# Designs tried in a protein design chat: miniprotein binders against Manganese-dependent 2,3-dihydroxybiphenyl 1,2-dioxygenase (bphC). Part 4

Target 1, 315 residues: Manganese-dependent 2,3-dihydroxybiphenyl 1,2-dioxygenase (bphC), of Geobacillus genomosp. 3 (q8gr45)
Amino acid sequence: MTAEIAKFGHIALITPNLEKSVWFFRDIVGLEEVDRQGDTIFLRAWGDWEHHTLSLTPGNRARVDHIAWRTKRPEDVETFAEQLKAKGTEVQWIEPGEEKGQGKAIRFRLPNGYPFEIYYDVEKPKAPEGKKSRLKNNVYRPSYGIAPRRIDHVNVWTTNPSEIHQWLKDNMGFKMREYIRLNNGFVAGGWMSVTPLVHDIGVMVDPKGQPNRLHHFAYYLDNVTDILRAADILREHDITIEMGGPGRHGISQAFFLYVKDPGSGHRLELFSGGYLIFDPDWEPIEWQEHELQEGLIWYGPEMKPGGPMDDTTEC

## First folded at step 22 (miniprotein)

Design z1 (from j5 with E12R R13E R93E)
Fold by ESMFold2, fold request of step 23:
Structure z1 (fold): chain B 315 residues (1-315), chain A 105 residues (1-105)
Amino acid sequence: as target 1 above (315 residues)
Amino acid sequence: SEEIRQMLQRIRELLQRARERIERGDMDEAIEELLRALREILRALEEALERNPEDERIQSMLYRLLWAIALAKMLIRRGDYDEAIRFLMELLEEILQALEEELES
C-alpha cells in the first residue's frame, strides 16, 4: 500500500492588496467565495468538488503560502509524513480545522523551497439555497464572470528542473509526460502528473536563476471559445492580457490565456482543451532545442525572452 | 577574485565590440560575438563547478545560461535578430552586475 497523491487540490496565495485580489478572482474570474477564516478568503470554481481551490491572505508581499495535493486515502497523509521525515525533510503538522474546511495536513518544503501541503479530508459544501443544479453535485454556472469549471494545474520555476522532477517522481509518484531537452542534455522543463492530465505540475528553469518562483496556476474552461469571452471580459475591465492574446501550447496541446491578478501580480492561466493520457505505458514526449518555439507556443502570441513574462511572484 | 576580474574585463570588451558592430549594421557578427561571450562564460562556470560541484550560485548561473543560449537561438531561427541582440546584450549586462556584486561581497 504505497501512499499516493490523487490530485492538485488548492493553492494558497498571499496578496498585498486583498480587496483588489478578491475583486479580480471573485467578481471578474467568477470564483465563488465559500468561506472566511480571520483575514483569509476561500474560493472555488463552480465545478470544484472541494471546499476551496484558492485562498487569499493579506501580506506585505505577494507570495505562495502553499501548493496543496490531496491523497488517495486518508492514511496516506501519515505515510507521506513518515517517509519525508525519514529522508530528512522537516514536516509541520496542520491540525484539523487549522485551515478552514480541511482536516489534518502536513506542510513541508521541497529541496528548492517550494511550499507544499499534503492532505485528505475536506468539506464538500452544499450548493447555496436556490443554486443547486438538477445535474447534482454542481451549482449552476454563474451568469457573470469568466466562470471556469475547476482548478487544473500549477507551473513553477526553479534553478535545476531535473532535481525537482526526480524528487517529485521519487517522493510523490509524479510521472513525466512531456519535457524539453537542450542540445547539451540539459532538461529545461518537464510536465508531470498523477492524473490523466498532461500536467498537474510543470517545472521549468527560471530565466533569472531564482530557486522557487510561481509561473502560474490554472483554471479550466469547458469550451475553447470561453477563452475568447474571458479575453473580452478582461479587456472590458482594462486588465492587461499578457503577451497580447490567447494562444495554443504544443506541450499539452491546450489553448491558453495569461493574466496577472492586479492585486498581487500572481499569474493565472485560463486553460482549455488539451489531451488526456490513460495508457499505462505512455512514452514521455521529448521536445528538442530546435523545437522550443513550437513546444511552448504552437501559435498565437510570440515569446519575448527577457520580457514581462519573466516577472512573476516568489514562493 | 582575479579570475572573476578577468571574466568581467572580457565581458566588457565583448559588449563594446558588439556595440560597435551594431552601429555598423553588422548584426550577424554582433550576434556571433555575443554568443561566443556566453559560451566562454559557460565553459568557465563548468570548470568552476567541477572544483565545487555543490556550489549553488555557480549551478544557478550555469543553468540560466544554458536556457538563455537556447532562447537566443530560438529568436535567431525565428528571424528576430534585433530582439536576439537586445536579449543577449541585456543578459550580459546582468551577468556583469552579478559578477561585480560577487567581487564587492
Scores: ipSAE 0.755, ipTM 0.897, lowest interface PAE 1.1, mean pLDDT 91
Fold by OpenDDE base, fold request of step 23:
Structure z1 (fold): chain B 315 residues (1-315), chain A 105 residues (1-105)
Amino acid sequence: as target 1 above (315 residues)
Amino acid sequence: SEEIRQMLQRIRELLQRARERIERGDMDEAIEELLRALREILRALEEALERNPEDERIQSMLYRLLWAIALAKMLIRRGDYDEAIRFLMELLEEILQALEEELES
């Protein structure tokens, strides 16, 4: 069988201020700390089942250590490894437990430098006593803080999005769901998925011409009102909300709130209000150049090109 | 190198004209001057890319500019002329600086 990706699994971040990053993600965002390995802290949302969806590791600078994707089948990890090697990609094997709570995995870099991990085997620890949900189909009871349900997607920037779109399609089976095409035919960005989500990954052009950057990763909240509550929580802690408030994208229909981790500068999107794709014959939605305003901001704060929203972190 | 120098000179001239237009409150003309500068740079990059299709740096710059122009036009369409001018001027200044550094290297 053809190897397949099932979902966006987790993101591993390096932070120059672990204490502040942990404060932000654990105490403010309300992610649950699951485990530690050395100086690395593993976290997840109250509705995440896997061992972690976020890890924080201290380092000299903010960067993404890896973006991890879970396969549909255990044998897919080896199949991906073989396929990548056959195409000349260097593949590093990660032994079981090298990343805590995870089995055997592979790490590699995309042509532009994105660090990816592919895995299948993962622990699904129960919530600790006292934090278990009374609902059997939840891991935790709703957490303190913003309390997103689950990790959702990642958005990365590069010099030539189309190359990465094609690579993701050819090597990992991602499907284009929505994209921006400029008048000259240049695709400025694409939202791709292997799930019913509009996007598991967004890949856009970096306005600064950098080849491998993280714009944001996202956690999902069930309701738009949860995003509004998140805004209140952030402001109560004197944390700046990017663009001054929440809004809604036309693309993906995401109700968004962007915030940087004060410890690292990595950008978090708190996301709700999108749509799901169940059609097997989904035709990608093209956003044309004259539709950019509505595509980027359907309503909410105005986008300011060249502003702080163009800030990215190393990936 | 001579081509780059000529391009730099042209960009400087266009920027100067744009500044003069801004000072006079002629925002429409200022935008036109700035967009003209970007279009000229784009043409030069396209020609350079045709000569060197594997030059990733040229390609990257081209895509960056294409996106920037699209965003600038978006700003113009929504009537945000001041922001468009600011954005375009900053971009051109960055390009100018990058090109100057390249000539000095």
Scores: ipSAE 0.740, ipTM 0.881, lowest interface PAE 0.7, mean pLDDT 93
Fold by OpenDDE base, fold request of step 23:
Structure z1 (fold): chain B 315 residues (1-315), chain A 105 residues (1-105)
Amino acid sequence: as target 1 above (315 residues)
Amino acid sequence: SEEIRQMLQRIRELLQRARERIERGDMDEAIEELLRALREILRALEEALERNPEDERIQSMLYRLLWAIALAKMLIRRGDYDEAIRFLMELLEEILQALEEELES
């Protein structure tokens, strides 16, 4: 059997200001702190199931330590390891518990430098009594703050998106769902998934020509009104909302709000209102150059090329 | 290189013309001058890449410019001429700076 990815699992971030990042993600965003290991803080949304979906570790500079993907089967981890090694990729084994709440995993870098982790074994702890949902098919009761339900996707930037699209397809089974093709045939970005989401990962061209950058990672909220509430919460704490407010992409149909962690500069997308793909024969949607305006901004604030939205962090 | 010097000079001339157009309020003409500059750079990069297909730096710059041109055209199509001019001017200035640094090295 071919190894398969089931889902986006978690992202591990390095921050130069752990206290401020924890304040932001825990106290403002309303993620639950669930565990600690050394100086690393592990967080999850109230509706997440796994041990964590975010980790914060102190370091000298902001960077992504790894982007983690859970396999469909336990044996898939070894299969991926073997396949990657056979293709000349250096694979590091991570022992059980080396990352808190996780079993045996592998870490590797894509050709452009993206740090990935592949795992299967993960703890799914219950919430403590005071935070346990009364509804049995929830783990935590809805949290304080912005209180997103779950982690959703990651968006990364690179020099040549098509190379990464092909790599993800060939090596991890990702399917293209939507993409931008310019008049000369250059694919400027692609939204790919292994789930019914439009994207578990977005890969776009970096306007600064950097090979391995994080543009954002995203948490999902159930309603667009939750995003509006999030905007109020952020502004109450004098946190800047990027582009000046929420909007909606044509691509993925995401109702978005972008915000940087003031502790690290890592960008968080709070999003809702996307669509799901259930068709097994889904044909990728091509966005043409003349359709870019509607693709990037269906409604809301105008995008300003060369602005702060082009800021990324090391990945 | 002489090629870089010539490119630099062409870009400077186009930027100067664009600035003059902006000062006169001729925004459409300013955009045309700026886009012309980018197209000339793009052609030069394409030619350079044909000569050196494994040059990742050239390839990277090419893709950056392709995306930038697409975004600029998007701004123009939506009637945001001021933003288009701002974006294009900043981009060309960055390119000029990079070329100047390369000549000084």
Scores: ipSAE 0.730, ipTM 0.874, lowest interface PAE 0.8, mean pLDDT 93
Fold by ESMFold2, fold request of step 23:
Structure z1 (fold): chain B 315 residues (1-315), chain A 105 residues (1-105)
Amino acid sequence: as target 1 above (315 residues)
Amino acid sequence: SEEIRQMLQRIRELLQRARERIERGDMDEAIEELLRALREILRALEEALERNPEDERIQSMLYRLLWAIALAKMLIRRGDYDEAIRFLMELLEEILQALEEELES
């Protein structure tokens, strides 16, 4: 059997202002704080089925410690390690329990320097009595705050997206679902997945030519109108909504809202709607240069190239 | 380095003409000059990459500029001519500064 990635599992972030980041993610966004290990705080959306989907660790500047992918089978972790080492990738083993709530993992860097982790064993969430759901197939009852359901995807910026698209296809089994091809043939961006989502990961050219920046990670809200409620909550706390408001992507067709964590500058996307891909013979959708506006923003806020959205955190 | 010096002079001339057109309100002409400057830089980078195909610095700048030109064209198609000019002017000034630093090194 071929080793397989099952899903985007979690993202581990470093923040220069842990207290402010925890306030933002726990108290405003409404993620559940589930555990601590040393200075690291572990959180998850109320509907996530893993111990955590976000961790926050203090540091001298905002960084991404790792982006973690769960395998389909426990033996796949070692198989990925062997395959990556055979191709010259330096692989670091992480012992069970070194990251709280998960078993053995490997960490490595993509050619562009992004820190990935691959794992399988993970603790299931255990809710305290006041947070247990009456609905049997949810561990936690719905949270207060914005209260997203689950982690959804990650988007990264790099110098040459097609190099990373190919690497993800060859080494982790990701499939291209939608992409942007410029008139000269340059592939400026690609949305790839191993799930029915349009993307578990998006990889796009960095407008400043940097090799390994995080554009955003996303949490999913069950109802499209929850995006509007999220905007009200953010406004009540005087937190800036990037580009001035919610919109709808052409690519994926999802509704979105971008907001930076005030403690770190890491960008969160609140994400809802969109379509799912069940067809095994999906043909990737090509967006051409004259279609960029519609592909990125079907309607809603206007993109301003060279503006504040170009500022984001690095790996 | 003589090629870089000649390119810098050409870009400065195009920027100078673009600034004068902007002051007179000739937005279409200003955009035309700015895009011409970027395409000349692109061509120079493509030729440099042919001589040294594995130069990551050249590759990174090339891909950045291809994307920037596509974004400028998007702004133009949208009718955002003032934003297109602002974006292109700022980009070219940044490139000029980077090229001047390379020539000094």
Scores: ipSAE 0.724, ipTM 0.888, lowest interface PAE 1.3, mean pLDDT 91

Design z1 (from j5 with E12R R13E R93E)
Fold by ESMFold2, fold request of step 23:
Structure z1 (fold): chain B 315 residues (1-315), chain A 105 residues (1-105)
Amino acid sequence: as target 1 above (315 residues)
Amino acid sequence: SEEIRQMLQRIRELLQRARERIERGDMDEAIEELLRALREILRALEEALERNPEDERIQSMLYRLLWAIALAKMLIRRGDYDEAIRFLMELLEEILQALEEELES
């Protein structure tokens, strides 16, 4: 049986200002603080069943500790470990409970240094009594903050995206859904998934030539109007909305709003809409160089190459 | 090396002409000079990569430059000439500094 990745599970972030990051993600964004382990804080959105989809750990600078992917079956974790080791990848085993709320896992680095984790067993804690929802299939009652439904995707930067696209395809079963090809044949970015989403992971060329930076991770909002309400909330707290406002991507067709966590500088995308892929024989959508403006920003704020959006955190 | 010194001289000349055009308000001409400089660097990187195909530094700069040229063209299509000039000038000055440092080591 072939080992399979089922979904993007969670992202573990290091922040130099834990108090500010917790304020931002818990109190402004409205994620539930589920648990703590040492100085690490575990959070999730109101539609996330897993123990956490975000963790925050203090450190001396902003970094990504790991990007975690859940397997289809429990035995797939060991199968991935065997396959990765056979190809020369160093694999670190994480014992059950070493990351609170999670069973055994493996951690490894992609060729460019992206820190990945693969796991299966995870706790699905019940809502606290004061947050229970009468609607049985809500994880907890969404009642404050921006209140996103679920974690959606991660978008990362590297020197040569094609190398990483191929690695993800060959080693983790990701399928290309949309990509940007320049006139000279260079693939500048690719949107890949193992789910019906257009991307569980996007991998694009780094404008500063660095090998492994995090551009953003995303939480999904059910309605476009939720993005507008999020913008009001951010403005109320004098939190900078990057690029000056919301827009719509051509790629994925989703609406977006970018904001950095003031405690760390990690970028969050608030993400809504977009389409789903159910075709088993989906042909990837190619965006050509002359279509670049429309592919990245269908409408909304103007992209400023070399500007503040190029500043982001390292993996 | 001698090849690097010749390229540095060429890039400095193109940057100087671009600055003069900017001072005169010749935005279209400044952009053309800057793109010409960038394309010359691109050719040199492609040639160097053919000789050293596994050089990660050359690869990184090449791919960065391909993306930067595409972004500059996007700005030009959008009519954002001031932003295109700022972007290209900053990029070329960074590349020039890196090449000068390579020549000293």
Scores: ipSAE 0.757, ipTM 0.904, lowest interface PAE 1.2, mean pLDDT 92
Fold by OpenDDE base, look of step 22:
Structure z1 (fold): chain B 315 residues (1-315), chain A 105 residues (1-105)
Amino acid sequence: as target 1 above (315 residues)
Amino acid sequence: SEEIRQMLQRIRELLQRARERIERGDMDEAIEELLRALREILRALEEALERNPEDERIQSMLYRLLWAIALAKMLIRRGDYDEAIRFLMELLEEILQALEEELES
């Protein structure tokens, strides 16, 4: 059987200010702390079922330790390992429990340097007593803070997006859902998924010519009004909202709010809306160069190229 | 090396003309000068890439410039001329610096 990715699982971040990052993600964003291992803190949204969707580890600089993808089947981890090795990719095995709450996994780097992890076995701890939802199909009761439901996607920047799009397609089975095509035919960005989401991963050109950067990762909120509430919460804590406010992308139809973790500079997107793709024969939507404005900002704040939104963190 | 020097000189001249246009309030002309500079660089990169199609550095630079032009045109279409000028000038200055460093190496 062909190995398959089921979903975006979690992101592991390194932060130069763990205390402030924990304050932001746990206390402001309202993620639930699940566990600790050494100095690493594991968090998840109130609607996340897996052990964690975010980990924070102290380090000397902000960077992504790994971006993790869960397979559809247990045997897929080994199959991916074999396939990657056969193509000349160095694969590191991660033993069960080496990352807390996770079974046997592999870590590797994409040709451009993105650190990926592939896993299947993962714990699904219940919420602690007093925080458990009365609904059997929820993990936690509605959380404090901004309280997103679940992790949603990751957006990464690189020098040659099309090469990464092709690599993701060929090696991990991602499908292109929407993309930007420039007048010369080059693809400047692609939104790809293995789920009904428009994107589990976005890969775009880095305007600074850097090969492997994190632009943002995203958590999903059920309603647009939740994003508006999030804006109020952020401003109450004197946190800057990027571009000055929320807006809607044409691409993915996301209602967005971008904010940087003040502890690390990693960018979080608070995401709501969008659409789901259920058609097995989905034709990728092309955004042409002249449609770029509508694709990037359907309505809301003005995007300023060369501005703070071009800031990324190391992968 | 000589080609890089010539390109460097052309970029400097175009930047200077753009600055002069800005000072005179000729924003449209300034944008045209800046875009001309980028197009010249793009042509040179395309030619270089044809000679060395596997050169990742050239390809990366080409992507970067094409994206920058697309974004600049987007700003122009919005009527954000000042922002377009600032963005283009900063980019060209960065390219200029990179070329100078390459000549010194």
Scores: ipSAE 0.732, ipTM 0.875, lowest interface PAE 0.8, mean pLDDT 94

